VH-VL binders against o27280. Designs and how they scored, part 300

Target 1, 266 residues: o27280
Amino acid sequence: MDSMNVPEVLEIKRIVEESESVKTFIFSWDFRREVRPGQFVMVWDFRDEKPMSVSLIDPVRSEIGISIRRVGEFTDRVHGLSEGDLLGIRGPYGRGFELMGRDILLVGGGIGMAPLAALADEATARGMRVDALVAARTADELLFLDRLEAAGVNISTCTDDGSCGFKGFAHERLLTLEENHDMAAVCGPEPMMFQVMRILDERDVPAQLSLERYMKCAVGICGQCCLDDTGFRVCAEGPVFWSQELSRVREFGRYRRDPAGRRVPW
Below, E stands for the ipSAE of ESMFold2; O stands for the ipSAE of OpenDDE; V2 stands for 0.75 times the mean of E and O plus 0.25 times the DockQ between their complexes.

## First folded at step 14 (VH-VL)

Design A64 (framework fv_marstacimab; at its last look DockQ between E and O 0.92; V2 from the best seeds 0.83)
Fold by OpenDDE, look of step 15:
Structure A64 (fold): chain C 266 residues (1-266), chain A 118 residues (1-118), chain B 112 residues (1-112)
Amino acid sequence: as target 1 above (266 residues)
Amino acid sequence: EVQLLESGGGLVQPGGSLRLSCAASGFTFRSYSMSWVRQAPGKGLEWVSAISGRGGKTYYADSVKGRFTISRDNSKNTLYLQMNSLRAEDTAVYYCARHDWYGSFDYWGQGTMVTVSS
Amino acid sequence: QSVLTQPPSVSGAPGQRVTISCTGSSSNIGAGYDVHWYQQLPGTAPKLLIYENTNRPSGVPDRFSGSKSGTSASLAITGLQAEDEADYYCQSHDSSLSGSKVFGGGTKLTVL
């Protein structure tokens, strides 16, 4: 078995509190092991293991960041950790985003902004123009605004409750913005991504979307993250998909799988 | 520094034609939609036409639809407005303006005067 | 006649606060489109003053502020100065006019 599949025990170098419910855990990283925005790692707290998106890629500091939203028992435990504590990290896994063109649109919702933040850093470093539509339920849940701004990203915000920026959903806000982009990267709640993808297709903007599914093995063997009809494994063929690929996925935007693998409507 | 410089204005008779140009510099021209906005003497601002960054989409005010044609040459960083069948009411200073992502006009040229008179 | 309605003129003394209203409809401001404001000094091209309802471009003093509610927007100027005498225009987008940009009729601000 490839050595990359063995969890490496790493010390939490730094913790950044992004919001009330989201923390970014920073680790030293050997960049001989390449990592791309959109890829994920498996985080092991020596009890359980969960896939987490890479939200920071810093070759200069030889660091990566993993942003984790507090949503359950595992994340509760992880959020209780301090700098200097240990976690097991294996990966990275999956297909990351591909940057194309000169102008890129990012559309993110909630924790979905994590991989997009990393992508924004890469895009801006390459001299691309980056516009980012950042969505959340409330103002307090908007992520990475300062970081994006510092990177030179143009930001538009929308919140469900109107507490910050546009009152409404990301797809609604998108309709009110200019359309000059070579490609788009999207990550967030699947209903959001579904609507955003439709708009982008209508606008003939090539789009990549990052799906979130329950993943167990991360190496494409267990089938837990297999998408209906296509047989796409989110951990292997994804989690980043082109819109053309997702158009073939019946379940996209319609239902998801629960931890037991049962269909659950959005 | 972003700069927009209009040219091509002048005196023309009713029914005549005129072609305006806007030379852009200081930014990646193809990345931005551009508009023409005009202002009749002593009057307010009126949006005339817009074109997407890649030039694939064009928009026109009803007052100029069928008579004016907006175009761009991204290789030359130049915006154009072909004005045909000109009328007295088309007399105005014509500004070229850059769209930001939010749909505002963040940069304007100094304008070129078009006078339609017999 | 303009899609967006502004008062033709407003006035104030130095140091005072003045407000310029911009009234739209359900097809523009009310449809969720942002309102932008421009300042046009006499004999000059318009300058972006406020974008996306409330944001100031670099170089615009914080005594200028914008707001939006319902189908209307407002530009507020505090600490009015002589140099603020100009025409002010609101601008938005209208979905009923084939995706056209729309301007208000303009407001002449006189500093007394």
Scores: ipSAE 0.902, ipTM 0.944, lowest interface PAE 0.5, mean pLDDT 95
Fold by ESMFold2, look of step 15:
Structure A64 (fold): chain C 266 residues (1-266), chain A 118 residues (1-118), chain B 112 residues (1-112)
Amino acid sequence: as target 1 above (266 residues)
Amino acid sequence: EVQLLESGGGLVQPGGSLRLSCAASGFTFRSYSMSWVRQAPGKGLEWVSAISGRGGKTYYADSVKGRFTISRDNSKNTLYLQMNSLRAEDTAVYYCARHDWYGSFDYWGQGTMVTVSS
Amino acid sequence: QSVLTQPPSVSGAPGQRVTISCTGSSSNIGAGYDVHWYQQLPGTAPKLLIYENTNRPSGVPDRFSGSKSGTSASLAITGLQAEDEADYYCQSHDSSLSGSKVFGGGTKLTVL
C-alpha cells in the first residue's frame, strides 16, 4: 500500500538559491514513488500546507527538488529554513506533461520554469531537441538558465524591462522565433499562458499548459480546485491540461479565485 | 558533427532545368528549416528559398518564385531545389544552409556551382 | 536594392577598431527580428560569426561583437588582425516579404 495522502516528514538535504526570491529545496527520495514532470507535491511546514512544483527529478542521486518562490507568510517561513530542517511532503499528485515527437518548445514565466526545467531534463535524456523561451520581469528573475544550458537546451530570454534578451512579453518574442516543434509545454502567469496558447493554436502546435488553483485535499475530493464550466479538478484532471481542454474553460486567462472561492482580477 | 553536401550543379542553357541536392548528416534533419542561398560570381549573398522542417511551409524570393521549387525528403535526409526556366541571372554558387531557432544560418555546405549560358 | 544596407567597404590598420553598420527598417530589425552576422573568407562558404544580435558561437574571438538599436545593427571588430580580411554580411528576417530571410549587400574589410 502506498500512503501518498499522508505527509512524509523529510529532511532538507540541500538548498539552492535560484534567485533572491526563489529557492530549491532538495530531499532524498525513493523513486518507487514515481514522479513525472508537471506533477506537484503538498509541502507542510507543520502549520500550513501548500502545493509546490517539482523542479528536479534525479533518480541517479535519489533526489527530488522543490522550487519555492517567496510570496507570502508560508513561503517566507519555508525560506527561513536551513539544511537539516524538516518538512512534510505528500504526493506526487496530478497529471504530468506527456512528451511527443522529437522537438519541444518550453515557454516559462517566472517560477513557472520550475516544472519545465524537470521536463527539459526528461526531454533531453530522450534525445529530443529542446527550445526554451524563459520570461521574467527583470534579468535577475530569469530561472534555471545555467541548468538548461548545461543540458543542451536552446535558450531565448525575454524581460519586461529589456535587461536581458528580448524586451517585451513572451508571446511577442515567440512571434519572432522559428516554428519547428511537435509540441509545446507552457507554465507561468495565466495571462501569459493565454496569449502563448493563442499563438500556438494558430501555428497548429499541440500545447500542454500547467495551471494553479487553490488546493486542500490534492486528490479531487474537496472541490476547491475546480474550473468553471467543465468541473475539471486541477489537482486530479490537471494541473497539466491540453490546450483543447482549456479552450472550453471561460475563466482561463480572465480571472483567478481566492481561498474563499471569490473571483479576483489577474 | 553537422555536415551539408550540395550536388547537382553544372552548365545549363537558358530555359533549361537542374535539380540540386543537399545531403545532411550529424543532426536530426526534420527538426530544422533549411534554405538555399546563392552567390553570383563577385557578388553578395542572396537568399533563394526556405522550407520548414516537416516540409509543410515553403518560401521563395521574388526573383525565383514560380520557377524554383524547394522540397525535402526527411527519410533520406536530403534537401532539393528544382530549378526550371533558368536564366543567366541564376548563375551562382548555391549553398545549402540550416536554420537555427533564432533564424540564423548556423551551418553551411561548401556550395555547388550553377552556370547558365549559351 | 538590398533590404539591409551595409557600407560596401571598410578598412583599418592592425590593432585598430572598425565597425560595420547594417541599416534596416520597421519591417525587419525594427519589428524585433534578430540580426546575425557572417564572415566569408575568400573562396570559402560563409560562417556564422554573431547570432541573435550579440551572441558569439564557440570559437569566435571576443574581439568580435554585435549590437542592435532601433532599426539598425553594428558589428564591431577590435584588435584587427590580417586574417580578419574578408567579406561580412548581416542577415535578418523581413515580415513584409512573405517571411523571407534578407541579407545586407556585404562589406569588404581590408586590413592595411
Scores: ipSAE 0.708, ipTM 0.859, lowest interface PAE 0.9, mean pLDDT 89
Fold by ESMFold2-Fast, scan of step 14:
Structure A64 (fold): chain C 266 residues (1-266), chain A 118 residues (1-118), chain B 112 residues (1-112)
Amino acid sequence: as target 1 above (266 residues)
Amino acid sequence: EVQLLESGGGLVQPGGSLRLSCAASGFTFRSYSMSWVRQAPGKGLEWVSAISGRGGKTYYADSVKGRFTISRDNSKNTLYLQMNSLRAEDTAVYYCARHDWYGSFDYWGQGTMVTVSS
Amino acid sequence: QSVLTQPPSVSGAPGQRVTISCTGSSSNIGAGYDVHWYQQLPGTAPKLLIYENTNRPSGVPDRFSGSKSGTSASLAITGLQAEDEADYYCQSHDSSLSGSKVFGGGTKLTVL
């Protein structure tokens, strides 16, 4: 389809309140435009356009879901919408996750659970054993626990403040859990992903990590999305990268780039 | 249904050797770490050895290091414990057990008795 | 000797509540490792009773509950029944012992 770069105006079919700050917006979708877990779409509210990961992919109901956290003016406006209202959607864009083996580990932090929830659905549909470590700063930021449980996923929760599950960080919890995964998929704050990647590398578990930085431009060359050592462009070559690819990137987990491309510590 | 069935126990003289086997069925064997846990007559449970699902990592209690070797054959869904230089204090029922993701032993075999005496 | 400490015995009358403690250290329970509990009836293999500190496997009555705080854990049994007479073991993992699994010494429960 030639028109994937032009926003299509879609009706909000259903809204799911995931938490106080997160909603999932569900749209009818024509699956002639294939969507895979780990890809994103551009969401247009007729004033601004922002990238959002696809969190639900349901070909049986012909629906996709997009989970949005309320963090600023654009997301405040979108959260104010109701079922029946319209949004512009274009995409999907980016590389999705690849599934391999029989046993998969998911490690998600906060809204990073959104693309991993879609991946969990695909993995369980393929008969894979899925273990999910769901991390957040506090209990009310833990997302998709009911959906993961309904899918038959084994769940471990982790909060920085100890308000639910293990008290501590995702990588600290991971060290207390059994190994035996063929691959892992990781999405969340970059410092968390870096620490998790190090443990998975020591365990010789290949991991895919989703970098959600600087996705203002959904297509083509975007200078502000470049990673330091490799020249990778998140919007063009990501957002999903294998850990082997990211191990060559000096900045990963240590510093990021602002919209002008300048280095900024985490 | 998950099943674990131990075999290979028996009476052996001090200094002798035995090889225990545990036949697993009802689950994807390669996906789980496995342990041997023993219990001397009238005593408590003692963890003996563990092996990772793919077999790349092995662990041993200090009491058996250098004498026992844990191994697995994932193509046959079988766990092994090679016991050398057996001592009277190794007399126990030996259980095969599966690890869940949280590190519990979610399934156990019926046990096989090893008696070390002259 | 056990790295995790349990009382050797506990007793209660039918219908009463008993609690079995499991005391660890900074290298096991205090390091964040989960505590699991097993019931062993005479002449049988141990059976998983509680996993991941508080969770019950399918088929375990809600009379059995687990908790964990700091370096210790507890198993509570309410509404005691004669068939609860058994040995109970806590289990965790200890990083100081070459990454080994560790069991408590076991607690014999007698239903009076």
Scores: ipSAE 0.826, ipTM 0.911, lowest interface PAE 0.6, mean pLDDT 88
ESMFold2 (binder alone), look of step 15: mean pLDDT 93; pTM 0.947

Design A65 (framework fv_marstacimab)
Fold by ESMFold2-Fast, scan of step 14:
Structure A65 (fold): chain C 266 residues (1-266), chain A 118 residues (1-118), chain B 112 residues (1-112)
Amino acid sequence: as target 1 above (266 residues)
Amino acid sequence: EVQLLESGGGLVQPGGSLRLSCAASGFTFRSYSMSWVRQAPGKGLEWVSAISGRGGKTYYADSVKGRFTISRDNSKNTLYLQMNSLRAEDTAVYYCARHDWYGSFDYWGQGTMVTVSS
Amino acid sequence: QSVLTQPPSVSGAPGQRVTISCTGSSSNIGAGYDVHWYQQLPGTAPKLLIYENTNRPSGVPDRFSGSKSGTSASLAITGLQAEDEADYYCQSYDRSLSGSKVFGGGTKLTVL
């Protein structure tokens, strides 16, 4: 029979509690399978399989980390696991981030900081200057601040409720911060990413945006995606897209579709 | 280790011109927006002009718009302010200052005195 | 007119606490823009003392603290020392001035 992508059963080596709702699961990894920031893996708990972004890539220790937010039955089960327990990991999949220039901006919302934390590690290892705007609804949902600080990243925080840093949304905070970036990487809720993209476009900063809902396309589950209102198909593996690609997509940041194909506002 | 050193100040008559320079060292110059900030004798600080790291965007206080031009040469790590049609009220110490990411002026030069008088 | 208003002077004795206010409007501090503070010793260039409302650069003692509320900000200095005698300036950004950085009028601190 032909070779198939099958999960490798790995032991949970270490668990880091990032917040009340987020844990990072760390596994030994054979780096003959290359992993880049922005890529994801399929996590299998022997019942269900879900895509999760890689948040730590450490070839020196031969480790990867996967950060998981508790949002439903699958993630509740995974959060109940302990060091020494087993999970299936398949991948990596998808288009990762590309680094260009010297100075980069990261804009992350909630769990969207997970793939950006891995990117920050790579960028700082290359000697790049990294500025990170970390956004969340509340202070306890801000992720990876200590890790970013340890890496030498310049950090600005904002929370919707004002419990830490700037009180307001990521795009409002971005308007108060200096420019001078060669590129940006953005990951978080689509409405946030849309507003951030508009500001970066006005500043002539090329941006890469990571969209979780397109991770299934990257593993071939849904095939080609229709991303415009004209009904033409746009084939993109995702989850990372350039802002120029997304500027053509009329539904990005405005509405989504339910399983029946109906438009649902954000 | 960040250093900013202004030069080019002096005494000029009203209507005259001067070009100020600011030599920068100890950091990646192109990565930072830069400003000129002035202070008249015995008075407060007044922001004059700013330029983006790559030099593509420039900003001016209304009091100097059309008379002053900010520029930079990233290959020489030098910031400039070309001052034309000088007036007595332009008399001030002119400081070169670096913007941090948060919008503060994290490093300042020692200043250079411009005196506009007949 | 200064867009940000500071008292022209403040005074205190060694060991005491003083506060310096910086009053803005809805187009600057009230719009959510950060406030930064600078110390200027006689005959010298200004130095950054507080950035992002509350943060201290390396080397600034914790006797200096910043706060921001509504359309105003304050600089607090505790345990006053003779060396604190200087001019203090707040700085923010005003969106109504096409993206201009703005300074307060300055406050002269006299240590008795």
Scores: ipSAE 0.769, ipTM 0.873, lowest interface PAE 0.7, mean pLDDT 88

Design A66 (framework fv_marstacimab)
Fold by ESMFold2-Fast, scan of step 14:
Structure A66 (fold): chain C 266 residues (1-266), chain A 118 residues (1-118), chain B 112 residues (1-112)
Amino acid sequence: as target 1 above (266 residues)
Amino acid sequence: EVQLLESGGGLVQPGGSLRLSCAASGFTFRSYSMSWVRQAPGKGLEWVSAISGRGGKTYYADSVKGRFTISRDNSKNTLYLQMNSLRAEDTAVYYCARHDWYGSFDYWGQGTMVTVSS
Amino acid sequence: QSVLTQPPSVSGAPGQRVTISCTGSSSNIGAGYDVHWYQQLPGTAPKLLIYENTNRPSGVPDRFSGSKSGTSASLAITGLQAEDEADYYCQSYDNSLSGSKVFGGGTKLTVL
C-alpha cells in the first residue's frame, strides 16, 4: 500500500547461491506492506527495472527473498552485486496464490520453483500436507530441495537427462505419483504447465498456474501483458490464474508472441 | 501415531460373503489412498483393491473384479471390503495398508484371517 | 502370477552382502514407476523397508539400500545379520493393468 509505486532502496542483507545460475537476494522488509506467495516485485539496479517473483517471505526475521536467474544483461549485473550493495524494490504486485483444503501439490520447473518455495513455507506453516514435484534439465539446476526438506515437504525430482530422480518431464513423473490433493500450484515453462494442467483437470484438482511472461509494467496495468484469447493482463490480473480459465486460452502452452505481436512456437 | 486395525474375518462357505473393516487412527484419513493386500497361507503378497482418499476412484485386481467392493467412510475413519461369491482361493490374511505419495504402502495393519472352506 | 520376478530364495553368512533382484517390464519399472521394498519377519505384517527406489524410512539401517535401472531393481543388504532372515518383496505399479499395484513373488532370505 504505502509507497508501493515508489522504489525503496534496500541493502542486500544476504545472498544465497541456489545454483551456478540462480541467486536469492535477501532484504529486510516492513510487513506493513503485506507480500503473499505468487506476487512479484520490480527490481531496479538504477539503470533497468525487471519483475522478479518473491521466493522467501519470513515475517519472523522481517525478511523477503528474491531469486534471480542469470539470463541477460540486467541479471548479469545484479549477479555481480555483493552483500551491502543496494537495489531498488517496488511492490509487491499481482495476485498471490490462494490456499484451500489441507493437501497441496506443487509442480515447479526451473526458476518457477521460486514462488512455489514461498508458497510451500506458508502451506506448511498452516499445517497443510505439501507434496512437491521439482523439475529441471539437470540435477544441478534443481532448486530449493534443502529448504523444502527442512520444511517437511515430500519431494519428488525429475530431470530431462535423468541425473537426479525420474528421467523425463514433470507431467510424465506426475502420472506415476499418487493423487489426493485439494489443490495444486504450478509454475515453470508454459509447455510443462499446460501438460500438468491437463492431468490435474482429469484428476479434478483445482490448480493455480503462475505466468511470468509479459511482466514489464511497474504500475500494475499493462495492455502489452495480454493473453491471446481473453485479454488477461498478467501484471494486473495475474500472474496467478486458475486452470479452468487458462484451458480456454489458445496460446497457453502452444505459442508465444514476440514484441511485434507475431506468433512464435515454443 | 498411525494405526490400522482390521476386523471382520472368519470362516465362510464357498459362495458366501464377508465384510472386512479397517479402523484408522493417528492421521488425516481422507488425505490417503488405501488398499487391501492379501496373503494366502505360505504364499506371497497380492494386491486386491485400492480406493482414493475422497473415495471417487476404486481399483481392483482382475481376480476379484465383480465380486469385491472397496469403500470408505471418511467421517468414521474406516475402510471396508465387501467380499461376495467367495472361493477357496480367496483364503488369506487380509491386510489394510496406507499409500504414501510415491505409491508405497507405508503403514500396514496386523491382518485379519479369511478362510473359505466347506 | 506376478508381473515382477524375484528369485524365490537367497542365502548368505553373517557379515556378507546379498542382493535381491526384482525384474519387471516396460509397463511397470520400465515405464518409470517407482520400486518399493518390504520386509516380512515370520508371523508379522510386512514393513516398508525402501520407498521411491532408494529412500529409507526412519529407523531402517543404511545396511539396506535400493537401486533401479531400466526394467529392474535391486535390494542390497550388507553386513548380513541373523535378524535379517525374512521374506522380502518388491512392489511397483503396472500401467497395463489400469491402476494396479503389483508385488514380486517374494524372496526368502536365509542367514546361514
Scores: ipSAE 0.815, ipTM 0.904, lowest interface PAE 0.7, mean pLDDT 88

Design A67 (framework fv_marstacimab)
Fold by ESMFold2-Fast, scan of step 14:
Structure A67 (fold): chain C 266 residues (1-266), chain A 118 residues (1-118), chain B 112 residues (1-112)
Amino acid sequence: as target 1 above (266 residues)
Amino acid sequence: EVQLLESGGGLVQPGGSLRLSCAASGFTFRSYSMSWVRQAPGKGLEWVSAISGRGGKTYYADSVKGRFTISRDNSKNTLYLQMNSLRAEDTAVYYCARHDWYGSFDYWGQGTMVTVSS
Amino acid sequence: QSVLTQPPSVSGAPGQRVTISCTGSSSNIGAGYDVHWYQQLPGTAPKLLIYENTNRPSGVPDRFSGSKSGTSASLAITGLQAEDEADYYCQSYDSSLRGSKVFGGGTKLTVL
């Protein structure tokens, strides 16, 4: 069996508290299994398995990091773990980001900054200029600001409630910022990503968007939510998509599906 | 070290033309929008014109629109301002300035004097 | 033609605090555009003093600070020194003037 498809039981080497609700779990990693920004792993707590984006990729230290937000029973259990405890890790899976050009814009919302933080590290290591618009509902949900600053990334923040930086939404903030980018990478709540994509399209900036809900689908274990209105199986190509691909998916930014498969507006 | 050096200023008669240049060094020129900002003797700063990093978008103050043309040559790291149909009120020190991502002018040249007089 | 309004002059003695206001409208500062501040010493080019409302470039002392609220912004200078005597300009962007950056009229600071 391929080692990527067999869970490895790994020791939690270090835990970084990113916020009250988000922790990054760091593991030693054998980079003979290449991992790229935008890819995810399946995290197994010996009861349930969930997909999580890779947020740190450090071949020099032979480490990967996985950032997990506390949102339910599985993530509550994982957040209760300590350094030295064990988790099963399987992967990596999915299509990662492609870097092009010299000047890169990152737009992240909440935990969506996790895969973008890994991308920022790779882009800055290549000598690229990185600008990051970090958005959240409140200041407490802004993630990786210190890490991005340490990497030399230019940072702009916005919060819906105005508790930090620009008061408003990511797309409103984006309109106030300079536009000299060869590409963009976007990850966060789907309504935010849709509005940002529209602005980037108007500015003729190609964008890659990461859809967390398609991570499970990328490993082939998904239902009808992966079949778009035109019959294209979106889940087979995820979680990272070019804006041109997403503009053809009727549900993107407009509705999601509940457990019964019914359309639910954002 | 970021450096901006303006040239091409001088004395010109009303209705005449001048071409200003700004030589940029110490940074990746194509990654930054650039502006011309002027200051008449004893007066305040007035934004004149801007150009996007790749040169695809240009912007002008109403007072110069149709008379001035901003351009850049990214292969030579040089910004230009072609000034036509000059008027006495165009008399000013003209500064070359670099935009940061937030829209500030993070670096300025020393300026070049343009005097329009009969 | 100043779209942003500043007092034409302010004054203070060494060691004191002075504040310079920058008043805009709903099409510029009120629309969420950042405010930036520049210091211009006599006979020199302007120098960036504050960017993105509150941030200082490397080399700018922490006695200079910026703030922004609603349609207005302020530059505060504490521990005033003789070398602070200069013209100060606020700058933003105005959405009603397509693609346009806008400056305040400038404030002459006199250190008494």
Scores: ipSAE 0.806, ipTM 0.901, lowest interface PAE 0.6, mean pLDDT 89

Design A68 (framework fv_marstacimab)
Fold by ESMFold2-Fast, scan of step 14:
Structure A68 (fold): chain C 266 residues (1-266), chain A 118 residues (1-118), chain B 112 residues (1-112)
Amino acid sequence: as target 1 above (266 residues)
Amino acid sequence: EVQLLESGGGLVQPGGSLRLSCAASGFTFRSYSMSWVRQAPGKGLEWVSAISGRGGKTYYADSVKGRFTISRDNSKNTLYLQMNSLRAEDTAVYYCARHDWYGSFDYWGQGTMVTVSS
Amino acid sequence: QSVLTQPPSVSGAPGQRVTISCTGSSSNIGAGYDVHWYQQLPGTAPKLLIYENTNRPSGVPDRFSGSKSGTSASLAITGLQAEDEADYYCQSYDSSLSGYKVFGGGTKLTVL
């Protein structure tokens, strides 16, 4: 695992401003080291290392993109960087999404659209019909709409405040939209994912859900990123899980765990 | 190119039965919910029935519930409407229509005329 | 009977603007369901004109536009042409147990 565990120092080739709080950093990548949608990399700013989902996978241009939300000291420092600056990239890590069937539904909340944008590119390249429900708190927090439109994806938006599209939550919007998908991929806040999963189960649509919150626990065999009842370690066995796997986890959608393993309400 | 072709309409006596068919081509039929929409002569559009892409869920307007049955055969790319206990007020052109993801009817057939009279 | 209300007729001269309203309630448009619009030329099947409130299918002229606010929606037609003379229908979804897809009563547009 040495080749994947050694950070490669890469030059920031281009920066795309996705919103006031989100930027996508684009790097040249050697695709002899394969990366799939749903996988993450460790981003190293030469002081701290954080997991970030891969949001762009482009073998034709030999590029990957990593989308980062400004939420603390590390991300604030990274957002201060410019094209030409260097970052360490280690990985990829984790289980990626699996595509099946002909018709796929994507349901993303906030930064959860990042791995789903990469998945949308792969699905459309395979000739699949892609429908994407993009959810955020406000219109300015909706991500990747132009990129999804350029890829030929059918888009529906919803915002909590009604500033764009449907006024309400992702699961409320989903109930107003047609079914008929062979699979779904879901990424966003856990309460959103839980409500969406329940609807997809009723519609007999197998879903894959990404539990990105646990990626902070770093890589390890004796990892602390563990789900109740199953013992799954998100860093080792995720972050992508099938809905049938999560249906056996009683904590999913009800409570989370802090770094000490204590239950915290949503 | 997407095409929907209805057949099976005709003249029938009150209390009689007819089965309408809609032959679909030019798209992956199983991926789309389908509806029957009718229009009485000189009147507006009325939604009649819908079926999910996999056929697991069916929906009916109150005016036809218990009398009409929607079904599909995805191996033959064909939608059906079995109409029983027909009434004079069922006289209409019946259109086959495909649902898009947002719930609109993005493609329509040419329609088939059902006349219920004595 | 229709749970979405449209004016039975509207008229305008070539080059003018007309607006066709579609008035619903809290169980349909007011519940957040999308509004779609159809054009039916005499003797033909309906054709999708506007979907998801504001979107125009390929091949529909930009003279046609849709909007939605509260419990109502509107179809605007600018630069009226003779070939726009047709029946126009709004369509949404009703959340009541007896409802599913619902159409407005239709509006006949006469181009004078």
Scores: ipSAE 0.761, ipTM 0.866, lowest interface PAE 0.8, mean pLDDT 88

